# Designs tried in a protein design chat: miniprotein binders against b1l550. Part 7

Target 1, 279 residues: b1l550
Amino acid sequence: MRLPEELLERARDIHSEAPSHRIKLDRVGSFGLKVPVEFKGFLLLAEADVWVSLPEGRRGVDLSRQVEAIYELSNPPKDPFSLCREAAISLLEKLNYADSSGVSIRFDAPLQDGESLKYYGVEISSIASDEIINKIRVEILGMTACPCTAELIRAYKSSEIAATHTQRSLGILEVSTKAEHPDPDKLASIIERAMSSPLRTYTKRPDEGGLVIRSLSNARLAEDVVREMIHLFLEEFGHLPEDTHILAAVRSMESVHMHDIYAERSFSLDEIRKEISSH
Key: E = the ipSAE of ESMFold2; O = the ipSAE of OpenDDE; V2 = 0.75 times the mean of E and O plus 0.25 times the DockQ between their complexes.

## First folded at step 18 (miniprotein)

Design c1v (at its last look DockQ between E and O 0.96; V2 from the best seeds 0.00; counts 0 for: pae E 1.52 > 1.5)
Fold by OpenDDE base, look of step 18:
Structure c1v (fold): chain B 279 residues (1-279), chain A 80 residues (1-80)
Amino acid sequence: as target 1 above (279 residues)
Amino acid sequence: SRVRIRVEGDDPEKLREAIRRIIELAEKLGLKVRVIRYGKEVWIFIYGVPEEVLEKLAEEIRKIAEELGVKVEYTIYKEE
């Protein structure tokens, strides 16, 4: 049952009132929306967050306008990069009291794996103010083999290929830039190439054996993986603005321990270039 | 009415000048202006534009665009 619209004339506009405490808020919005997006030929249902800043003199945000902004742009479905950017702009346009806005879109991205599909997690974001900052986070699982255990086993029992423990490891690349969003497939590829081996959705026995052998032959510490990710990232995305910020990380779900091993490096492109050049 | 202006230009200096002039036009009218820059693309929003001024404003912006060689898209929305 819908209430009569005439009630709006009699009711106070609570959102536009001055708050009891004049404090600016950084983000106010709707989290966990579902929006359709088109990605690599797939129509996907993505999760979305939308928000704006709230000035100190306004009690609340017009949340309905925020929701309308993103859904107006979601039909027909479009790529998540454009949707994110355009929605961020639209939010600032529609909510003129806000000095900043933001949109985040999350989904599992399909990735070709031979004749099957695997996936990686992706979060695409845009933050608008006087400028637009684009952010992308990619997470994909790979496999790592421990070189330390391999060396110990080699020393104990001489073999060309030493046994070692293997585990799933989650690689993470997060990029914030004033440029366009980096290609998430390329980011995922960098992470996979930095691992001992990729994971496969479907394997036949010979393929599985080969995958494990490859991993053993390319044993890497979590630290090695992160460093390799950074190296490969610089080769592929060195053309991005110097103020571009990157987080490279790996979480190894160690198979011999109850806990995970974690390694990360946060840096700007200008910072890391100086560091590498100094060696 | 709210006016949305999308400005695009390859020359940063000309683009900046175009933006400056558009902002000045709005300010002379006493209107609120918002500017968002993204690369060579700039979004300008002008709020509270009287209906009688919309056509004149569009024409002035067109002249600026022609003079400076920038691309401009002018769109009018009713304010909610």
Scores: ipSAE 0.652, ipTM 0.885, lowest interface PAE 0.7, mean pLDDT 93
Fold by ESMFold2, look of step 18:
Structure c1v (fold): chain B 279 residues (1-279), chain A 80 residues (1-80)
Amino acid sequence: as target 1 above (279 residues)
Amino acid sequence: SRVRIRVEGDDPEKLREAIRRIIELAEKLGLKVRVIRYGKEVWIFIYGVPEEVLEKLAEEIRKIAEELGVKVEYTIYKEE
């Protein structure tokens, strides 16, 4: 049942009124929208948040226009990066009382793993004002092997035992830039290459043995995984604008402890180059 | 009506000049304008454009684009 359109002229437009307390809001929007996206030939169900700023003189935001903006662009499904940027622009165009808009899109990205797939986490966003800032966060699990325990075991009675504890570690790269979003597969690859070994969906026993030997041969502290992520990132993406901001982090689920270890570094490209050049 | 203008160009100086002249056209008419910059692309939105002005505005913007060697997409929306 649809209500009569004539009611619109009699009802107060609550959202266009001035508020009792004239306070600007930074983000007002619709969160947790389900949107389809096309990524690398896959049709994925993503989750999106959309928002705009709200000036002190406006009581509410036109929520239906926000939802309309992203859904108009998401049908038919398209790549999530274009959807994200175009929706942010459309929000700011349609809600012209706002001085900024934003869109975030989250999905699990498929990654080839032998004859199977594995997945890693991706969250992208675009924030529009007089310019657009793009952000991408990639999270992928890998394996780390502790070099400290490995050295202690090696030294034990001149031991021939090559052993240490290994664990799952979550690697994180987050990039904020005025350029296009970096390719998430390349970010995931950087994280995995910085680990002692990648994780696999499944392995046969000979492959499993090789995976473990690889990790022992490439034992790394969480701190050094972060440093390696930064090194590899600069090789691949050093061409991005100098004010590009990066966070590189590892959360290691240490198999011999009841707690996790965490290491991170944030920096701009300008900042890190000066730091490296001084050495 | 609302007008959406997408301007694209490889020469930053020509692009900036095109944007400046388009903004000037809208401001001389007392119209609200919004600009969003992304790389070599710029979106310009002009609000409240009278119907009788739409074709003249489009023609002037096309002239600016031709003179400065930038690409322009001009789209008209009826304001709701």
Scores: ipSAE 0.585, ipTM 0.871, lowest interface PAE 1.5, mean pLDDT 89
ESMFold2 (binder alone), look of step 18: mean pLDDT 79; pTM 0.760

## First folded at step 19 (miniprotein)

Design c1w (at its last look DockQ between E and O 0.91; V2 from the best seeds 0.00; counts 0 for: pae E 3.2 > 1.5)
Fold by ESMFold2, look of step 19:
Structure c1w (fold): chain B 279 residues (1-279), chain A 80 residues (1-80)
Amino acid sequence: as target 1 above (279 residues)
Amino acid sequence: SRVYIRVEGDDPEKLREAIRRIIELAEKLGLKVRVIRYGKEVWIFIYGVPEEVLEKLAEEIRKIAEELGVKVEYTIYKEE
């Protein structure tokens, strides 16, 4: 049923009242919205979160207005980075009592793999106040080959057996910066290049053998993968502001263990440069 | 009415001065102001602008933009 619009004249505006407990809230919003985006020629259905801060003197947020802010900008579908930033700005414009806003957009990014397709995970955010902070997280699977087992097998009976266990490893790069979001394809490429080899959607047997041989030639500890990610990131994105924050991590689903191995490092650009220059 | 102002400039000092003068102008009129900075672009929102001062405010902002060599986009939203 639809209630008469005239009731708005007689009803209290509950949201604009002062609350019983004057406590500021950091994030009040709508989470899990479905929004269309256009990413590098693909039309994707993304998941979005939108929020604003709520001052201690205001009881509630105009939630319908913040949902409107992102949906108005998502039709027709557009680039997710522009949508994210523009929606964050629009939230502060529409909800003038907030001192900050935020938008997160999550999607699986398609990636060409020969005649087929693979994908990687992307989450972007824009957080607006008196400035805008952009954040991007990229996750992609690769293959790692264990160098420790390879060495033990090589030493076994002084034979030339070339073998070790291989497994999927999830590589993670997360970047927070005042500059534009880094290109997610470049972040995904950094992660894959740091692995022992990339994963393929499919291969024929001879090509599959070559993939495994390549991984054995690039046997790497999870720790080495993280270090290589950092090295490659600095080569590609060392020009970003010095207070740019990065997390580089690997979760390896070890084929011979009941559990995973995890390695990570977080740092700012100025911090890591000082560390490297001291050795 | 609510006024949306987008200011863009390559010279950081001229951009900062333009923003300062626009904020000062709005505050001298007793109006609420919000500023969001991103790279070489700045968004300024001025709230509660009386209809009779909209043209004067727009002209003053255009003068600031001309004097400092910054680009300005000025948009008016009705306050409902």
Scores: ipSAE 0.328, ipTM 0.750, lowest interface PAE 3.2, mean pLDDT 89
Fold by OpenDDE base, look of step 19:
Order: structure tokens, then C-alpha cells, then sequence
Structure c1w (fold): chain B 279 residues (1-279), chain A 80 residues (1-80)
């Protein structure tokens, strides 16, 4: 049943009324929307969050207008970077009472692995006010080999390649910048290269052996992985603005323990450059 | 009505000048203006534009764009 428009005109606009308490809200919006995006030739159904700020003098946000903003831009499907940024801008355009807006889009990104696919998690965000801040978070699994155990075994049995325990590790890079979103594939590559070895969707016997040997030959602590991620990031993305903020982290699902090992560093580009230059 | 303006320019000085002039136009008319800056692109929203002023405003903005050599996209929306 659709209410007659004439009756709707008689209804109070609840959203525009003064609230009982005059308090500004930072984020009001719709979370868990599903929007189509085009990414690397794939049409994906992504999860999206959209929000705006709410001034102290307004009771509620026009939520329907928020939803319209992103869906108007999602047909035909486009790349998630443009969608995110344009939707954030559109939100501010459509909701003139808001001083800030934000959009977040999440999906699993396909990554070619031989004749098969693997994936990494990605969250793309844009926050708009008088400027736009773009944020991207990439998460991808890799493999680490423990250098400490390797050293113990080496001491016990003289071998060129020492056995050690291996485990899956989750690498995380989160970048916030006033520049364009960094390429998520490059970020994923940085994470994989920082680990002992990448994971494979499938392996043949020769390939499996090689993968494990590579890991053993490139044993790294979680701390090593994070530092390597930062190093590789600076090499690839050192051209970004100095106020760009980065989170580099690793969660190692240690195979000899019930718990995980976690390491992280949060920094701005200017901060880390000063730190490195001091050596 | 509200006006959506996208301004793009490779010369930062010209871009800044274009933005300034557009803002001044809106202010002279007593209109609310929002500006969002992103790299070489700028989005300007002008709210509460009377219908009788829309054409004139568009023309003035076009003139500014031509003079300064910036790209301008101009769109009109009805206010709800």
C-alpha cells in the first residue's frame, strides 16, 4: 500500500524537528547496504556503509536520500574508488545540513593465482567535508616461518635449511590520505612480499615443496614482517603526501601456541621518514 | 534550486581564483555555499538559488571558466 501524497503532506517532518537534546552527532546513516561494483573485470556485490553528520538542531537524517545517493551512482556499476568518493560528495550535496559525510565499501578482491583465484579483503572509504580523505584497508593471508625455532634446530642438527614451525599470518595495511586511494593490489603485494611466502590456492607437489623451502629460507618474526611491510610501502608509496597515515600490522596464527602473535605500527609518512633519517 | 559545480584545473592558482570568484558570486546573492577540494578538482554547491537567477549564474560561471581556462561542469537540482 502506498499512502496518498496528499496525506503525506499533512504529516510532520519528524527529521527536521528540533531534538529534545541539542547534541551534534558525528555519524548517522545506513550500514550494510549491498551495492554492485566493478573491480578488475569482476562484477562484485559489495557491502557499503553511508553516513553524514547531524547538526544539533535537527532531529534526524534523511536516510532515504542517503541510500538514493549511493545507488544513483552505482548504476551502471563502476569502480569502488570512484563510487566511494563520488557518493561521499553527493551526500554532502544532497544533505546540506551535514558538515561531513562518509562512505565505506567492503568486499573480497580477487587475485590471480595461476589458473585459480585467491583473494584479499579490502575496505575502501572516503570522508568528505571541506576536503576529501581517502582510506583503504587491505588484509591478506600469507605464511611465516619462525626463525627462533629454526635457529634452535640448526644448533641441534647442522643443516643448511633448518626445519621450523610455519603458520598462517594475516597482514594488514591501512592507509589514510588526501591523495587518491592507493592501489589495493600493490598493497596486497607488499604484504605478501613481506612474509616468508605467499599462500597458494592449490599446489602441485613440486610447487608445494618449493613454497615450503622458500618459507624456511626466509624465516621471519611477526615483527620482521611489519618492518618489512613498512619498508616496502615506503619504496612504493613514498610519493604520497607527508600527512598520509599508515597502519601496518600482522596477526600470526602461531602453530605451536593456542594464541596469536600480533605486531603493529601506526605512523605518518613525515614521522617515519624522520625516524629512518635519524639512523 | 541548488547548483552543483565541478571545477577542474591543472593550474592551482587559476583553480583557486576560479573558486574565489564563484564563491563571491554566490555570496553577493546571499546564497549558502559549500566547497569541497580534492586535488585538482573542486566541488561547489550553491543552495537556495532562485530560478530567475540560475541562467545568469550559469553564464557568469562559464565566463569565469573561460577566462581562467578551467573546466566547469554545471548541474541544477530542485531542492526537496
Amino acid sequence: as target 1 above (279 residues)
Amino acid sequence: SRVYIRVEGDDPEKLREAIRRIIELAEKLGLKVRVIRYGKEVWIFIYGVPEEVLEKLAEEIRKIAEELGVKVEYTIYKEE
Scores: ipSAE 0.348, ipTM 0.720, lowest interface PAE 1.4, mean pLDDT 90
ESMFold2 (binder alone), look of step 19: mean pLDDT 78; pTM 0.744

Design c1x (at its last look DockQ between E and O 0.78; V2 from the best seeds 0.00; counts 0 for: pae E 1.6 > 1.5)
Fold by ESMFold2, look of step 19:
Structure c1x (fold): chain B 279 residues (1-279), chain A 80 residues (1-80)
Amino acid sequence: as target 1 above (279 residues)
Amino acid sequence: SYVRIRVEGDDPEKLREAIRRIIELAEKLGLKVRVIRYGKEVWIFIYGVPEEVLEKLAEEIRKIAEELGVKVEYTIYKEE
């Protein structure tokens, strides 16, 4: 059933009224939208959140306008970074009562893995006000090999056994900057290179053996992985603005424990440089 | 009606001056202005523009762009 259009002229515009309590809201939006994106030649279905700030004098947000803003820009599908930024700008354009807007886009990014593909998680955001702040979070699984257990086993019977426990570890890099979003493939590469070994979609026996040998030769604690991520990040992205904020973290699913190990460090580029230069 | 203006330029001084002059045009008319800056691009939105002012405003902005060597894209949104 469709209601008569004429009712729009007689009904109160609830959204434009003043609220009973004049309290500013930081984020009012539509979350969990599905949008198509094009990422490095792949057409992906992404999940998006859109929001704006709401001043104390306005009762509600025009939610259909929010959805319209991102969906208009998603046809034809475009790269998620452009979509994210352009949608954030469009939100402020269309919802002129807001002080700020934000858009988040999440997708699984394909990554070449020999003749196959693997994936890693990507979430990007653009927050617009008088300027734009871009944020990207990348998560990818790798393999870690415990150096503590490796050393203990080496000492057993005068190092007759080369072994240690290995496990999946989730590496995380999150970057917030006024510059363009860092390339997620480069962030994923930093995380993988910090691990003992990458994970593969599949391996044949000789390749599987080589992967295990690599991990044993490159044994690292979760703490080591985080420190290496930071080192590699600074080499690749040290040129970003000094107030760029980074979080580097690892959650390791330790194969010999019932629980995970977690390590993290957050910093600005200015802060970490001062810390390193003091040593 | 409102006007959407995208300004782009490689010379930061020329870009800054173009934005300043465009904002000044809107201020002289007492209109609401929003500015969003990102790298070499700036978006300016001028709201509440009277119908009879729209084309004059567009011509003044185009002249500013030519004088300062910045690229300008603009769209006029009229009420129906």
Scores: ipSAE 0.551, ipTM 0.848, lowest interface PAE 1.6, mean pLDDT 89
Fold by OpenDDE base, look of step 19:
Structure c1x (fold): chain B 279 residues (1-279), chain A 80 residues (1-80)
Amino acid sequence: as target 1 above (279 residues)
Amino acid sequence: SYVRIRVEGDDPEKLREAIRRIIELAEKLGLKVRVIRYGKEVWIFIYGVPEEVLEKLAEEIRKIAEELGVKVEYTIYKEE
């Protein structure tokens, strides 16, 4: 049943009324929307969050208008970077009482692995006000080999390649910048290269052996992985604005323990450059 | 009606000047204006533009763009 428009004119606009308490809200919106995006030739159904700020004098946000804003831009499907940025702008355009807006889009990104696919998690965001801040978070699994155990075994049994325990590790890079979103594939590559070895969707016997040997030959602590991620990031993305903020982290699912090992560093580009230059 | 103005320029000084002039136009009319900057691209929204002023405003903005060598896209929308 659709209510007659004439009857709707008699209804109060609840959203535009003064609230009982005049308090500004930072984020009001719709979370868990599903929107189509085109990414690397794939049409993906991504999860999206959209929101705006709410001034103290307004009771509610026009939520329907928010939803319309992102879906208007999602047809036909486009890349998630443009969608995110344009939707954030559109939100402020359409909801002129808001002083800020935000959009987040999440999906699993396909990554070619031989004749098969692996993946990494990605969240692309844009926050708009008088400027736009773009944020991207990439998470990808890799493999680490423990150098400490390797050293112990080396001491016990003289071998060129010492056995050690290996485990899956989740690497995380989160970047916030006033520039364009960094390439998520490059970020994923940085994370993989920072670990002992990448994971493979499938392996043949020769390849499996090689993968493990590589890991053993490139044993790294969680701390090593994070530092290497930062190093590689600076090499690839050092051209970004100095106020760009980065979170580099790793969660190692240690195979000899019930718990995980976690390491992280949060920094701005200007901060880390000063730190490195001091050496 | 409201107007969406997309301004793009490679010269930051010229871009700033263009933005300034466009804002001044809106202010002279007593209209609400929003500006969103993203690199060399700037989005300007002018709200509550009288119908009789829309074309004149477009022309003035065009002149600014031509003078300063910036790219401008001018679009008119109904306010909801």
Scores: ipSAE 0.594, ipTM 0.861, lowest interface PAE 0.9, mean pLDDT 92
ESMFold2 (binder alone), look of step 19: mean pLDDT 79; pTM 0.756

## First folded at step 20 (miniprotein)

Design c1y (at its last look DockQ between E and O 0.92; V2 from the best seeds 0.00; counts 0 for: pae E 1.55 > 1.5)
Fold by OpenDDE base, look of step 20:
Structure c1y (fold): chain B 279 residues (1-279), chain A 80 residues (1-80)
Amino acid sequence: as target 1 above (279 residues)
Amino acid sequence: SRVRIRVEGDDPEKLREAIRRIIELAEKLGLKVRVIRYGKEVWIFIYGVPEEVLEKLLEEIRKIAEELGVKIEYTIYKEE
């Protein structure tokens, strides 16, 4: 049933009314939308969040306009970076009472692994106000081998090949910048290269063996992985603005413990450069 | 009408000046203006532009752009 549109003339505009309490809200919007995006030749259904700020003098947000804004831009499907940025801008344009807007798009990004696919998680965001801040979060699983256990076993067995426990580890890079979104494939690559070895969707036995040997020969603490991620990031993305903020983190799902090991560093490019230069 | 203006310039000073002039122009007309900066690109939204002044406004903006050597693109939307 659709109500007559004429009722709008008689009904109060609830959203535009003054609230009972004059308090600004930072984010009001629709979360868990599904939008199509084109990414590396794949058409993907992504999850999206859209929001705007709400001034203290306005009771509610025009939620329908938010939804319209992103879906208007989603047909035909486009890359998620442009969609995110353009939608954020469009939100501010359409909801002129807001002083800020934001869009977040999440999906599993395909990554070629021989004739098969592996993936990494990605969240692409744009926040608009008087400027645009682009944010990207990449999460990808890799494998780590523990160097401490390896040394203990080496000492015990006096073997050349150091056996050790291995586990899956989740690497995380989150970048916030006033520049364009960094390439998520490059970010994923940095994470993988920072670990003992990558994971493979499909391996034949010889390849699997090689992968394990590589991991054992490249044993790394969670702390090592984070430091390596930072190092590789600086090499690849050192050209980003100085005020670019980075979170590098690893969650190692330790195979000998019930709990995970976690390590992180948050920094700006300016900060980390000063730190490195001081050594 | 609502006017969306995209301004792009390699010279930051000229770009800033262009933006300033466009804002002033809109404000002189008593119009609401929103500005979003993204690198060398700037988005300007002018709201509530009367039909009778729209063409003149756009012409003045074009003149500013030409004088300062910035690139502009605009789109006009009818406001509901």
Scores: ipSAE 0.644, ipTM 0.882, lowest interface PAE 0.7, mean pLDDT 93
Fold by ESMFold2, look of step 20:
Structure c1y (fold): chain B 279 residues (1-279), chain A 80 residues (1-80)
Amino acid sequence: as target 1 above (279 residues)
Amino acid sequence: SRVRIRVEGDDPEKLREAIRRIIELAEKLGLKVRVIRYGKEVWIFIYGVPEEVLEKLLEEIRKIAEELGVKIEYTIYKEE
């Protein structure tokens, strides 16, 4: 049923009214939109959030214009980074009463894994005002091997074969910058290289044995995984603006415990360089 | 009409000057302007442009871009 258009003459424009309480809102938007994206040759279904700020004097946001802004740009599907930035710009253009806009896009990114694929989590965002701040969060699972237990077993048995507990660990890198989003594959690679071993979709027994041996030879504390992630990040992305902010973290699902271990460090590039140079 | 302008330039000083002059043109007409900066690109939105002044405004913007050596692209939207 379509309602008669003449009702527009009689109805109040609720959105443009002043609210009863004149309080600005930081984020008003549509969350959980399904959006197609093209990422490195793959067509993926992503989840997007779009929002704008709402000034104290405006009662509501034009939600249809918000949704329109991202969907107009999504057909045909395109690279999620361009989509994210362009949609944030379009939101501020279309909703000219807002002081800022934001777009987040989440997807599982495919990686080649021998003759198969594996996936890691990606969330990107662009926040627009008089400038644009880009943020990317990458999460990927790896294997960690405990060096403490390995040392105890070595000392106790004088074993020729090292042994310890291994577990999945979730590595996290999050970057906020005025520059372009860092390549998520490079962030994922940094995380995997910091772990004791990468995880594989599947292996044959000879390959599995090699993977386990490498993990045991590269046993690391969760704390040292985080330190290694930071070291590798600085080597590859130290060229980013000095006010770039990074979060590096590991959540280790310790196989011998009922609970997880967590380690985290946040810093700006300026901050971490001063810290390193003072030692 | 609403005018969407993308300005690009490798020389930051000339880019900033171009933006300043474009904003000044719109302000002399009493028009609302929004500016978003990203790297070597700047987006300018000019709202509520009367039809009778639109071509003159665009001509002046093109002259500024030529004089300062910045690249522009623009789109005109009818008022929504």
Scores: ipSAE 0.568, ipTM 0.867, lowest interface PAE 1.5, mean pLDDT 89
ESMFold2 (binder alone), look of step 20: mean pLDDT 81; pTM 0.776

Design c1z (at its last look DockQ between E and O 0.87; V2 from the best seeds 0.00; counts 0 for: pae E 1.51 > 1.5)
Fold by OpenDDE base, look of step 20:
Structure c1z (fold): chain B 279 residues (1-279), chain A 80 residues (1-80)
Amino acid sequence: as target 1 above (279 residues)
Amino acid sequence: SRVRIRVEGDDPEKLREAIRRIIELAEKLGLKVRVIYYGKEVWIFIYGVPEEVLEKLAEEIRKIAEELGVKVEYTIYKEE
């Protein structure tokens, strides 16, 4: 049932009223929207969050207008980077009482793995105010082999090839920049290359053996993985603005423990460059 | 009406000057203006533009763009 539009003439505009408490809110919006995006030739249904700030003198946000803003831009489906940025801008445009807006889009990104697919998790965000900050978070699973156990086994057995425990590890790169969103495939590649070996959706027996051997021969601590990620990131994305902020992290689901091993480093490009140059 | 202006320029000084002039135009008219900077691209929104001023405003902005060598896209929307 649709109510008559004439009721709008008699009804108070609740959203525009002064609130009982004059307090600014940082984020007000709709979370868990589903929006179509085009990514690498795939049409994907992504989850999206949209929000704006709310000034102290306004009771509520025009939520319908927020939803309209992102869906207008989602038809036809477009790349999630443009959608995110344009939607953030559109939100500020349409909701002129807001001094900031934000959009976050999440989905699993496909990666070709032989005749099959693997994937990584991606969250693309844009925050708009007087400037635009683009943020991207990539998470991808890899495999790590423990060098400590390997060393113990080597010492014990006097073996040339050291056996060790292996486990799945989640690598994370989060980048916030005033430049364009970094290429998520490149970020995923950096994470995979920083680990002992990548994961495969399927393997033939010889390939599986090779994968394990590779892992064993490239044993890495969680700390090693993070440092390698940072190193590779600097090589690939060192051209980004100096104030670009990065989080590099790994969560290793250790196979010999009930708990996970976690390591991270947060830094800006200018900070890390100074650190490295001081050595 | 609401006006969306997208300004793009490779010369930061000229771009800044263009933006300044556009803002001044809006302020002179007593209109609310919002500016978003993104690299060499700048978004300017002007709100509550009277219909009779739209064309004149567009022309003035075009002149600024031509003088300073910046690219400008001017779009008009109905305010909701």
Scores: ipSAE 0.686, ipTM 0.895, lowest interface PAE 0.7, mean pLDDT 93
Fold by ESMFold2, look of step 20:
Structure c1z (fold): chain B 279 residues (1-279), chain A 80 residues (1-80)
Amino acid sequence: as target 1 above (279 residues)
Amino acid sequence: SRVRIRVEGDDPEKLREAIRRIIELAEKLGLKVRVIYYGKEVWIFIYGVPEEVLEKLAEEIRKIAEELGVKVEYTIYKEE
């Protein structure tokens, strides 16, 4: 139930006042907005967050202007990267008391899978101040096959065909850069190629057995999946600015355990090149 | 009025000089300016521009763009 309040006594512009505690805030915004985006020929419903910084001398943010900024740009639907960047710029333009703005856009990206589609998770953001920092996070499921168990079983029977446990693993690449957002399809491809096998929406019986057997021939530890992601990332995106930051990670839902394992590495391009070149 | 200026150029030195001169025009008028850099593109926002100054400001910015070989998009927003 809604209780009576003294709204009728308020004629002031509350959000433009100074607050009783003059403390600046880093992110004040509207979260969970639904926006249409066009991605690689698909019209998708995305979720967006928008925010600005709030200086110590301002009590509140003009929230309607925040929502206005992104919705004005979302019709007609456009690619999410342009929307993200343009909205971040528009926020900083419209809310000129802020020293920074940010926009995040999340969607499930379609990816061709034979005669069907599969999907992977994408979140992009653009943070604007005197410059723009672009961030992208891609998450996609794949299959991993344990090489330790495979070797043990092979040694026990000297079998030509090794058996081992296989499981779904979630691969993650996150990139923060002053350059354009990396293509999410390329990031997803890097993750899938680093695993023992990609997951398929379906496969026909003649090919199903072959896929499984080939995945056993590409057995990889979660740690080595992360290392391979980094190697492949450097091959394709090593040209990005040296201060570009990357997180590469795998969460493996180990089929023989009650728990998952997790491996990750964060680095800048400058750091990883020095590390590799020292060996 | 608020003015949005998008400047684009391949030569970083000429782009930087164009931005510097545009900022100087706004500062000479005592106006608030915001600049956002992104690759070969730069956005400049000038706030509180008097209506009688808009055409002259646009002309001076076009002259800077022609001299330095940068592309400029100039948009005026009425504040009411």
Scores: ipSAE 0.585, ipTM 0.867, lowest interface PAE 1.5, mean pLDDT 88
ESMFold2 (binder alone), look of step 20: mean pLDDT 80; pTM 0.765

